# Designs tried in a protein design chat: VH-VL binders against StAR-related lipid transfer protein 5 (STARD5). Part 31

Target 1, 213 residues: StAR-related lipid transfer protein 5 (STARD5), of Bos taurus (Bovine) (a1a4m6)
Amino acid sequence: MDLATAAQVSEAVAEKMLQYRRDKSGWKICREGNGVSVSWRPSVEFPGNLYKGEGIVNGTPEQVWDCVKPLAGTLRAQWDENVNSFEIIESLTDTLLFSRTTTPSAVMKLISPRDFVDLILVRTYEDGTISSNAANVEHPSCPPNPAYVRGFNHPCGCFCEPLPGEPNKTSLVTFFQTDLSGYLPQSVVDSFFPRSMAGFYANLEKAVKKFFG
Below, E stands for the ipSAE of ESMFold2; O stands for the ipSAE of OpenDDE; V2 stands for 0.75 times the mean of E and O plus 0.25 times the DockQ between their complexes.

## First folded at step 15 (VH-VL; framework fv_tocilizumab)

Design c64 (from c49 with heavy chain T106V; at its last look DockQ between E and O 0.94; V2 from the best seeds 0.00; counts 0 for: pae E 2.1 > 2)
Fold by ESMFold2, look of step 15:
Structure c64 (fold): chain C 213 residues (1-213), chain A 122 residues (1-122), chain B 107 residues (1-107)
Amino acid sequence: as target 1 above (213 residues)
Amino acid sequence: QVQLQESGPGLVRPSQTLSLTCTVSGYSISSGYSWSWVRQPPGRGLEWIGYIYYRGSTTYNPSLKSRVTMLRDTSKNQFSLRLSSVTAADTAVYYCARLQVTLYGVVYFDYWGQGSLVTVSS
Amino acid sequence: DIQMTQSPSSLSASVGDRVTITCRASQDISSYLNWYQQKPGKAPKLLIYRASSLESGVPSRFSGSGSGTDFTFTISSLQPEDIATYYCQQSYSTPYTFGQGTKVEIK
C-alpha cells in the first residue's frame, strides 16, 4: 500500500475514532470499578460490539503514551498480558505504519493465539492529546500464518489526554471492536472483552510505576 | 443517484493542451471519495491518470505527472483535467470516475461517466 | 509500477461453458485485486473486489480467487449477455494499473 492510499484510509479511521469519542449516546456500562469504566454499544461495522474504556492513570501523558503507543520504542509488549508481540512491518512515515500484533491463548486455551495486521495512524492535538487510530488491512509481508487465527480489527485505538492542572495524571480513553474469528460462542466473546479491558488499565498503572517510578 | 458527465473538445491539435471537465450530480465532490480520470486508447486497455481527493490533494500517475494538472470547482461540483503537449498517443476515450477508498484499504472505481473520445490530430 | 498480465487476450466459448481468465501481478499485492466488465460502447463495471467478493447485484455465476501474485476469474456458465471485455486491476498502490483485457465472445 503506498503513502497516498494509506493516508486516505487512515484519515477516515481517525475521523471515526473522533466520532466515537464525541458521541455520548447509546453506551451501556458493563463493568465499573477502581476508577475504570467499560461501556459498549452495537458496532455499525460488523455483527459485534464496540467497547469503550475510560480511566485515569497515575502518570504523565508522556509516560502513559510510552507504555501504549503503537510505534517504535513502545513498552506495550513488556506489560500487556494480551500482547505477545508487536512488530512494525513497514513505516510510511513516523506516524503512519503497518503493524502485526500477536496475542497469547486466553480463557483456558478456548481462545487460541491470534495475529492482527493493521494500518496505524498517530495524531497529535493542540491540547496535548495523542491518539492512535487503527484498522485491519492486508500486507504482503504478513500472509496468513498457520500458527495463528487471523483476527480483524475494526476502527480502534486510544486517546491519551492530559488533565488540566494535574500533570502527573492522564485520562486514557480506549475503543475496541475486534472480530476474533473462528468458532467462539458469543457469550465467551462478550465476557472476554470487558474483563480484558479492565485488566489492561490495572496492568498499565503497574507498568507506568515500574518503568518510570 | 450519483452521475458523472464529461465535457470538452473532441479534437485537439498536437502540442496543445487537452482540457476536460467532469460535472458531478447526486453527491458533493468535497464531501468524500477521490475523483479520478481514466483513459482508454481505442481498442486498448485502461490507464489511470490521477485523482483529486475530496480534501483537495492530488495524486498523478508518474508516467504523466509532468504534463497533468487536475483542479476542482466545488461551487459548481466539477473537477477538471488538463494534459499538456499532447501527441497522437494521447488519443483515447477519457472517463471520469469516482474512486472508493474504504476503511480497510479496498479501492475501486464505482461510478463512471459515459466517456468522451478525444482525438489528437493535425 | 505494478504490472498486471492478463491471459488470454481473447477467447470464444459456447453458451453454458465454464470460462476462466487469469491475472498475474509483478509483485505481491495480497488480495487487493478487482475485476471489471466492459460491454461494447460502455464504461467498465465493477464485478468483484478484493479478489473474491462479489459486488451487489452481480450474478453468482461470476467468481474470483487468488492472492499474492496469481488470480483467477471464472464464469461458471457463460450467458449471451456476458459478451464483454474483462479487466483485472490492482488496487494495492498508485498508480493503479489494469490488465490488458480479455475479450469474451460466443462461438
Scores: ipSAE 0.552, ipTM 0.830, lowest interface PAE 2.1, mean pLDDT 92
Fold by OpenDDE, look of step 15:
Structure c64 (fold): chain C 213 residues (1-213), chain A 122 residues (1-122), chain B 107 residues (1-107)
Amino acid sequence: as target 1 above (213 residues)
Amino acid sequence: QVQLQESGPGLVRPSQTLSLTCTVSGYSISSGYSWSWVRQPPGRGLEWIGYIYYRGSTTYNPSLKSRVTMLRDTSKNQFSLRLSSVTAADTAVYYCARLQVTLYGVVYFDYWGQGSLVTVSS
Amino acid sequence: DIQMTQSPSSLSASVGDRVTITCRASQDISSYLNWYQQKPGKAPKLLIYRASSLESGVPSRFSGSGSGTDFTFTISSLQPEDIATYYCQQSYSTPYTFGQGTKVEIK
């Protein structure tokens, strides 16, 4: 996929993410604790759920971003339990890239390892917010691998938002709507994501402290 | 429903500029999608010329880039094609079309105009 | 540029016959391939997108398959109204390119 096409796709994804961010309706809290709230609502993109995570992370927006940013050699693979590897398949620009993410088995091996191929746009806003905007695409350099079940990320990502008057804290909002594919009971999927998201925030907090504390 | 209609002169002299306008109805060209031109010489296949993004940026076929200009008039819900320095090789039916770009990278032309024949002749 | 090569250039078949058209890309384009139908004197019409997805309103006798470089378009049972030229088109990268077309006629 060339830059022109990828740019259009990623712009659409970014707009979708902003819509999710701005839409305050229909969310149901499914998990709350330790300063993190996980909510969900039915996705309009696929027969699944859209999950929203909200939490304040101790660290500057830059520090938090450094931990979650989808770039080569990043810290995320070191702390995120849901990520085995993060590979940049192709970088079109400094802010637009194709990536492959692999995940370990989960839920006592009920969920076999997955891989995800995404187009990711990194966007910085005037207010200092940094966001990742990702959606599933195909890439010739990354065909399906039998060792992994190919999953599909519908528009997903995060917003690292500055907190006024709190320079060492970051409001982190995440959106996930992932089709794990394969043969999985929906109940397993529904229980997995809230826990996974809560864990993400907890581990991120530890990571920021470890790397920047 | 979305409709596209080409308009412009059917005859252009060599070395002159071919100008066509596509009028879109049923959807605002400033609201989304990309708006494209495709041409087809008589008895031949289809050649993509370029598109103008709903935000105004353009992308042209490299083979025609030096001669192609696409503009839009959002007030009239129209977008246009200009092709300079035309020759007989530019004789074709010119189609305007809407280019769909999905969230997942899928791109296709979903709505087409009826086409407008432009003949380059002295 | 990505070159798209269709085969055959033309074919003639009887009503009810299975018709198969192939399209080859000069490089791997994943599933980013579309198929169009163009009837005489009319604009192309989208039939299949993303190699195998049927456009809304298109009869189920039309189908597409393939990925990478080799793609197939099929009419399971040719109908008189299917007389047209069919084009594959890659949407992987600009410039978007079309195959040379396959003219389908009825015997």
Scores: ipSAE 0.883, ipTM 0.937, lowest interface PAE 0.5, mean pLDDT 96
ESMFold2 (binder alone), look of step 15: mean pLDDT 93; pTM 0.943

Design c65 (from c49 with light chain R50K; at its last look DockQ between E and O 0.92; V2 from the best seeds 0.84)
Fold by ESMFold2, look of step 15:
Structure c65 (fold): chain C 213 residues (1-213), chain A 122 residues (1-122), chain B 107 residues (1-107)
Amino acid sequence: as target 1 above (213 residues)
Amino acid sequence: QVQLQESGPGLVRPSQTLSLTCTVSGYSISSGYSWSWVRQPPGRGLEWIGYIYYRGSTTYNPSLKSRVTMLRDTSKNQFSLRLSSVTAADTAVYYCARLQVTLYGTVYFDYWGQGSLVTVSS
Amino acid sequence: DIQMTQSPSSLSASVGDRVTITCRASQDISSYLNWYQQKPGKAPKLLIYKASSLESGVPSRFSGSGSGTDFTFTISSLQPEDIATYYCQQSYSTPYTFGQGTKVEIK
């Protein structure tokens, strides 16, 4: 996929992400505690859910971003229990790239390992917010691999936002909208994402302290 | 609903500039999508010429890039093609078309004009 | 540039026959391949996008398959109104390129 084509595709994803961030209606809280809120609503992209995580992380926006960024030099796979590997397949620019992400087995092996192939765009905003914007694509270097169930990410990512007046804290808003594919009971899927998202924030807090404390 | 209509002269002399305009109704060309030209020589296949992105940037087929310019007039909701130094090989039906882009890398031409035959002849 | 080669260049079949057209890309384009129908004197019309997805309003007798470099377009039961030229088009990378076309006629 050339830069001109990928730029248009990724802009569409980023616009959906902004829509999710701005839309205050329809969200139902399904998990709350330890300064983190996880909400959901039905996805418009597929017959599943869009999940939103919200929390304040102790760390500068740059420190938090280094832990979560889907770019070269990320620390993500070193601390995130749901990311076994993150591989950059092809970079079109420093902020527009194709990736393969693998996940371990989960829910006591009820969920076998998945891989995801995504087009990723990173944006910066005038207020210092950095967003990641990802969605499924196909890539010739990443055909289906029998060792994995190929998952499908609908528009997803995060907004890493400075907190006004608090330079050593970051507001992190996350969106997950993932089809794990395969036949899984809906109750397993519905409990997995909120629990994993809450765990993500707890582990991120530890990671920021470990790497930058 | 979206409609595209080509207009311009049907006959152009060799070495002159071919100029065509596409008038769009039912959607503002500055609000989204890419707005493209595709040509088809009589009895032959289709060749993509280029597009102008709704924000104004252009992408051209490298085989034509040295001779092609695309512009838009957002006040008239029109985009145009200029092809310089034409020869008989440029005789074709010229279509304007909208390039649809979806979230997962799917890209196709969803609306087409009716086509305008331009003959390059002395 | 990604070259698209269609086969055959033309075919003639009876009403009710299964018609198959192939399209080969000069490099791996994953599933980023579209099929268009062009009736005589008309603009092309999208039938299938992303190799196998049927555009809204297109009869179910049309289908597509394939990924990578080799793609197939099928009309399961040819109808008189299907007389047209069919084009594949890759949308993986600019310049977007079309196959040479396959003219379908009724015997």
Scores: ipSAE 0.717, ipTM 0.876, lowest interface PAE 1.3, mean pLDDT 92
Fold by OpenDDE, look of step 15:
Structure c65 (fold): chain C 213 residues (1-213), chain A 122 residues (1-122), chain B 107 residues (1-107)
Amino acid sequence: as target 1 above (213 residues)
Amino acid sequence: QVQLQESGPGLVRPSQTLSLTCTVSGYSISSGYSWSWVRQPPGRGLEWIGYIYYRGSTTYNPSLKSRVTMLRDTSKNQFSLRLSSVTAADTAVYYCARLQVTLYGTVYFDYWGQGSLVTVSS
Amino acid sequence: DIQMTQSPSSLSASVGDRVTITCRASQDISSYLNWYQQKPGKAPKLLIYKASSLESGVPSRFSGSGSGTDFTFTISSLQPEDIATYYCQQSYSTPYTFGQGTKVEIK
């Protein structure tokens, strides 16, 4: 996929992410604790759920971003237990890239390893917010691998938002709506994501402390 | 329903500039999508010329880039094609079309105009 | 540029016949291939996108398959109204390119 096409795709994804961020209606809290709130609502992109995570992370927006960003760093693979590997397949620009993410088995091996191929756009906003905007694409350099079930990310990502008056804290909002594909009971999927997201925040907090504390 | 309609002169002299306008109805060209031109010489296949993004940026076929200019008039809900220094090889039916780009990288032309024949002749 | 090669250039078949058209890309384009139908004197009409997705309103006798470099377009049961030239088109990268077309006629 060339830059022109990828730019349009990623722009659409970014717009979708902003819509999710701005839409305050219809969310149901499914998990809350330790300063993290996980909510969900039915996705309009696929017959599944859109999950939203909200939490304050101790660390500057830059520090938090450095831990979660897909660019020039694989820190996330070091601390995110849901990520086995993160590979940049192709970089079109410094803010637009194709990636492959692999996940380990989960839920007592009920969920076999998955891989995800995404187009990711990193966007910086005027208020200092940094966001990742990702959605599933196909890439010739990354065909399906029998060792993994190919999953599909619908528009997903995060917003690292500065907190006024709190320079050492970051408001992190995440959106996930993933079709794990394969043969999985919906109940397993529905239980997995809230826990996974909560764990993400917990582990991120530890990571920021470890790397920047 | 979205409709596209080409308009412009059907005859252009060699070395002159071909100018066409596509009028879109049923959807605002500033609200989304990319808006493309595709041409088809008589009895031949289809050639993509370029598109103008709903935000105004353009992308042209490299083979025609030096001669192609696409503009839009959002007030009239129109976008246009200019092709300079035309020759007989530019004789074709010119189509305007809407280019869909999905969240997942899928791109296709979903709505087309009826086409406008432009003949390059002295 | 990505070259798209269709086969055959033309074919003639009887009503009810299965018609198959192939399209080969000069490089791997994943599933980013579309099929269009163009009837005489008309603009192309989208039939299939992303190699196998049927456009809304398109009869189910039309189908597409393939990925990578080799793609197939099929009419399961040719109808008189299917007389047209069919084009594949890659949407993987600009410039977007079309196959040379396959003219389908009825015997």
Scores: ipSAE 0.905, ipTM 0.945, lowest interface PAE 0.5, mean pLDDT 96
ESMFold2 (binder alone), look of step 15: mean pLDDT 93; pTM 0.947

Design c66 (from c49 with heavy chain T102R, light chain R24Q; at its last look DockQ between E and O 0.65; V2 from the best seeds 0.75)
Fold by OpenDDE, look of step 15:
Structure c66 (fold): chain C 213 residues (1-213), chain A 122 residues (1-122), chain B 107 residues (1-107)
Amino acid sequence: as target 1 above (213 residues)
Amino acid sequence: QVQLQESGPGLVRPSQTLSLTCTVSGYSISSGYSWSWVRQPPGRGLEWIGYIYYRGSTTYNPSLKSRVTMLRDTSKNQFSLRLSSVTAADTAVYYCARLQVRLYGTVYFDYWGQGSLVTVSS
Amino acid sequence: DIQMTQSPSSLSASVGDRVTITCQASQDISSYLNWYQQKPGKAPKLLIYRASSLESGVPSRFSGSGSGTDFTFTISSLQPEDIATYYCQQSYSTPYTFGQGTKVEIK
């Protein structure tokens, strides 16, 4: 996929992400604790759920972004328990790239390892917000691997938002709507994501402290 | 419903500039998608010329890039094609079309105009 | 540029027959292939997108398959109204390119 086509696709994803961010209706809280709130609503993209995470992370937006940014060789793979590897398949620009993410087995091995191929757009907004905008795509250089179940990320990502008057804190909003595919009971999937997201925030907090504290 | 309609002269002299306009109804061209031109010489296949993005950026077929200019008039909900230095080889039915972009990399032309024949002749 | 080679260039079949058209890309385009129908004097009409997805409102007798470089378009039961030229089109990279077309006629 060339830059022109990828740019169009990624822009559509980014717009969708903004819509999710702005839409305050229909969310149901499924988990709260330790300053993190996880909500969900039915996805309009697939027969699953869209999950939203909200929390304040101790660290500057830059520090938090450095921990969560979806780039190869970055900190994300070092602290995120749901990421085994993050590979850049192809980089079109500094802010637009194709990636493959692999995940370990989860939920007592009920969820076998998955891999995800995504187009990712990094966007910086005027207010200092940095966002990742990702969605599933196909890439010829990354065919399905029998060692992994290919999952599918519908528009997903995060917003690292500055907090006025609090330069050492970041409002982090995350959106996930992932089709894990395979033969999984929906109950397992529904229980997995809220816990996973809560864990994400907890581990991120630790990571920021570790790397920048 | 989205509708596209081509308009412009059906005859152009060699070395002159072919100019066509596509009028869109049922959807604002500034609200989304890419707006494309595709041409078809008589009895031949289809050739993509280029598109103008709803935000105004353009992408042209490299084979025609040096001669192609696409513009948009959001106030009139129109986008246009200019092809300079035309020859007989540029004789074709010219279609304007909307390029649909979905979230998973899927791109296709979902709405087309009826087409406008442009003949290059002295 | 990605070249799309379509086969055959033309075919004639009877009503009710199964019709198959193939399209080959010069490089791997994943599933980013579309199929269009163009009736005489009309603009192309989208039938299939992303290799196998049927566009809304399109009869179920139309189908597509394939990935990578080789793709197939099928009409399970040819109808008189299906007389047209069919085109494959890759949407993997610009410039977007079309096959040369397959003219389908009824015997």
Scores: ipSAE 0.868, ipTM 0.928, lowest interface PAE 0.5, mean pLDDT 95
Fold by ESMFold2, look of step 15:
Structure c66 (fold): chain C 213 residues (1-213), chain A 122 residues (1-122), chain B 107 residues (1-107)
Amino acid sequence: as target 1 above (213 residues)
Amino acid sequence: QVQLQESGPGLVRPSQTLSLTCTVSGYSISSGYSWSWVRQPPGRGLEWIGYIYYRGSTTYNPSLKSRVTMLRDTSKNQFSLRLSSVTAADTAVYYCARLQVRLYGTVYFDYWGQGSLVTVSS
Amino acid sequence: DIQMTQSPSSLSASVGDRVTITCQASQDISSYLNWYQQKPGKAPKLLIYRASSLESGVPSRFSGSGSGTDFTFTISSLQPEDIATYYCQQSYSTPYTFGQGTKVEIK
């Protein structure tokens, strides 16, 4: 994929992410507690759901970003129980790249390991917000691997937002829109994402303390 | 509804420069997409010449790169092809086309002009 | 450059026949492969994108499959209006390249 094509694909993903972030209506809360809410609505991209996580993390935006960024030097795989490995396949720029992410088995082995191949764009906004914007692509260096079920990410990522007047806190808004593929009971899928997203915030809080004190 | 239309001379002498213009209606060429030229010699297959990206950068087929220039005039919503030092081998129907780019890396030519035959002959 | 090789270069078939055209890429292009139909005097028309996805408004008798280097285009039941030349085109990387074409005729 050349840079002009990848730039256009990734800008389309980023525009979808902004639309999700700006639209306050249509969300149904499915889990909340401990300062974190997870909500959902039907996806327009596939027969499944778009999930939104919202929570305040104790840490500066820079510290939180270092824990979640889908870029070189990320701490993500060290603490995120749903990320077994994160590999940069090809960089077009330092903020536009192709990645492969692997996940462990989950839900008592009902969900076998997946791998995901994505095009990733990182954007910075004037208010200091940093976003990650990812969606599925294919890459010849990452053909299907029998050890994994190839998953499919529809537009997803996060907004790592400063809180006005609160330099040591960060508002993290996450969007997950993932087709896990394969044959899975719908009840397993519907319970997995909200639980995993709530766990993500709890583990992130611990990770920020661990890595930055 | 997006529409593309080629214009320019149908006859060019050897060693001269072939010059074609594509006029676009229904979409601003500076608002998105890549805007391409594709040619087809009579009775033969298609050859991509290059595109101009909506932000202005160009990418050319390496086989033609030394002889190709593409430019645009955003005020007229036009993009152009110049091919220098032509020979009879450059005789072809020349199409302009829009390169559609969609999520997940999906790329194809969605709108084409009618094509303009350019004959290189002395 | 990624070379695209189509087979056959031409074929003749009867109305109602199943027609199969193959396309081979000189390197792995994942599923970044399109199929176009071109009738005489007309520009190419997209039928299939991403190897197997049918463009809106295209009859369901057209289909595609494959990934990597080997791709297949099928007309399940040839109709008189399907007389055309068919091209595969890789969309993985520039320069975008086309197969040499397959001319389909009614016998």
Scores: ipSAE 0.705, ipTM 0.880, lowest interface PAE 1.2, mean pLDDT 93
ESMFold2 (binder alone), look of step 15: mean pLDDT 94; pTM 0.950

Design c67 (from c49 with light chain S93N; at its last look DockQ between E and O 0.67; V2 from the best seeds 0.71)
Fold by ESMFold2, look of step 15:
Structure c67 (fold): chain C 213 residues (1-213), chain A 122 residues (1-122), chain B 107 residues (1-107)
Amino acid sequence: as target 1 above (213 residues)
Amino acid sequence: QVQLQESGPGLVRPSQTLSLTCTVSGYSISSGYSWSWVRQPPGRGLEWIGYIYYRGSTTYNPSLKSRVTMLRDTSKNQFSLRLSSVTAADTAVYYCARLQVTLYGTVYFDYWGQGSLVTVSS
Amino acid sequence: DIQMTQSPSSLSASVGDRVTITCRASQDISSYLNWYQQKPGKAPKLLIYRASSLESGVPSRFSGSGSGTDFTFTISSLQPEDIATYYCQQSYNTPYTFGQGTKVEIK
């Protein structure tokens, strides 16, 4: 994939992410607590659900971003229980790259380990917001691996937003719409994402304290 | 509905420059996609020449790069091909085409012009 | 440059026959392969993208499969209107390259 083509693919993903962020309607809360809410609605991208996580994290936007960024030097795999490994396969620019992420078994081993291959774009906005924008692609360096079920990410990522007047707090909005593939009951899938997203925020809070506290 | 139409001389003398223009209607060439030229010598297969990315950068087939220039005129919604130092081997039907680029790395030519035969002959 | 080799270069088949065309890439291109139909005097028309996905409005008798270096295009039941030349085209990297084409005729 050349740079101009990858830029255009990733821009389409980023525009979808902005649409999800701006659309305030149609969300149903499915989990709430400890300052974090997880909401869902039917995805317009595929026959499944789009999940939104919203929470305030105690840390500066830069500190929070260092923990979640899908870029070189990320701390993500050191604290995120749902990320077994994060590997940069190919960088086209400092903010546009191909990655492979692996996940552990989950839900009492009902969900086998998955791997994901994504094209990732990082954007910065005038107000200091940084977003990650990812969606599935294929890459010849990452053919299917029998040790994993190959998952499929529809447009996903996060918005790491400064809070006006609160320099030591960050608004983190996350979006996930993932096809885990393989045979899984829909009820297992529907329970997994809200739990995992709530756990992500809890573990992120701890990680920010650990690395920057 | 997006439409592409090639225009330009159908006959070019050897060693001269082949020049073609593609006029696009139904979509602004500065709003998205990559805008390509593809050629097909009579009775032979297809060869991609290059494209202009909607933000303005160009990418050319290395086999033609030394002789190819592509430009655009966004006010007329047109993009053009210049191929210098032509020989009989450059005789072909020249198509302009839009390169569709969408989510998940989906890339293909979705809209094509009707094609314009350019003959290189003395 | 990624070379695309189609086989056969031409074929004749009867109406109702299953037709199979293969395409080999000179390197791994994952599933980044498209199939086009071209009728005489016309521009190519996309039939299949990303190896196996049918373009909107394309009859279901057309199908594609494969990944890596080996790809197959199938017409499950050849119809008179399917007389054309068929091209594979890799979309993994520039320069985008096409197979040499397979001419399909009715015997």
Scores: ipSAE 0.623, ipTM 0.843, lowest interface PAE 1.5, mean pLDDT 92
Fold by OpenDDE, look of step 15:
Structure c67 (fold): chain C 213 residues (1-213), chain A 122 residues (1-122), chain B 107 residues (1-107)
Amino acid sequence: as target 1 above (213 residues)
Amino acid sequence: QVQLQESGPGLVRPSQTLSLTCTVSGYSISSGYSWSWVRQPPGRGLEWIGYIYYRGSTTYNPSLKSRVTMLRDTSKNQFSLRLSSVTAADTAVYYCARLQVTLYGTVYFDYWGQGSLVTVSS
Amino acid sequence: DIQMTQSPSSLSASVGDRVTITCRASQDISSYLNWYQQKPGKAPKLLIYRASSLESGVPSRFSGSGSGTDFTFTISSLQPEDIATYYCQQSYNTPYTFGQGTKVEIK
């Protein structure tokens, strides 16, 4: 996929993410604790759920972004338990890239390892917000691998938002709507994501402290 | 329902500029999608010329880039094609079409105009 | 540019026959391939997108398969109204390119 096409695709994804961010209706809280709130609503993109995470992370927006940014050689794979590897398949620009993410088995091995191929756009907003905007694509350099079940990310990502008057804190909003594919009971999937997201925030907090504290 | 209609002169002299306009109804060209031109010489296959993004940026076929200009008039819900320095080789049926780009990278032409024959002749 | 090669260039079959058209890309385009039908004197019509997805309103006798470089378009039971030229088109890279077309006729 060339730059012209990828740019259009990623713009659409970014717009979708903004819509999710701005839409305050229909969310049901499924988990709260330790300053993190996980909500969900039915996805309009696939027969699954869209999950939203909201929490304040101790660290500057830059520090938090450095921990979560989907770029090669980043810290994400070092602290995120749901990421075994993060590979840049192709970088079109500094802010637009194709990636492959692999995940370990989860839920007592009920969920076998997955891989995800995504187009990712990093966007910076005028207010200092930094966002990742991702959706699944196909890439010739990354065909399905029998060692992994290919999952599919519908528009997903995060918003690292500055907090006025609190430069050492970041409002982090995340959106996930992932088709894990394979033969999984829906109950397993529904229970997995809220826990996973809560864990994400907890581990991120630890990571920021470890790397920047 | 989305409809596209080509309009313009059917005859152009060599070295002159071919100009066509596509009028879109049923959807605003500034609201989404890419708007494309495709041509087909008589008895031959299809050649993509380029598109104009709903936000106004353009992408052209490199083989025609030096001669192609695409514009849009959002007030009239139209987009246009200009092809300069035409020769007999530019004789073709010219189609305007809507180009769909999905969130997942799928791209296709889902709506087409009826086409307009443009003949290059002295 | 990505070259698209269709086979055959033309074919003639009887009503009810299974018709198969192939399209080969000069490089791996994943599943980013579309199929169009063009009837005489008319604009192309989208039938299949993303290699195998049937466009809304298109009869189920039309289907597509393949990935990478080799793709197949199939009419399970040829109908008189299916007389047309069919084109594959890659949407992986610009410039978007079409196959040379396959003319389908009824015996």
Scores: ipSAE 0.833, ipTM 0.918, lowest interface PAE 0.6, mean pLDDT 95
ESMFold2 (binder alone), look of step 15: mean pLDDT 93; pTM 0.944

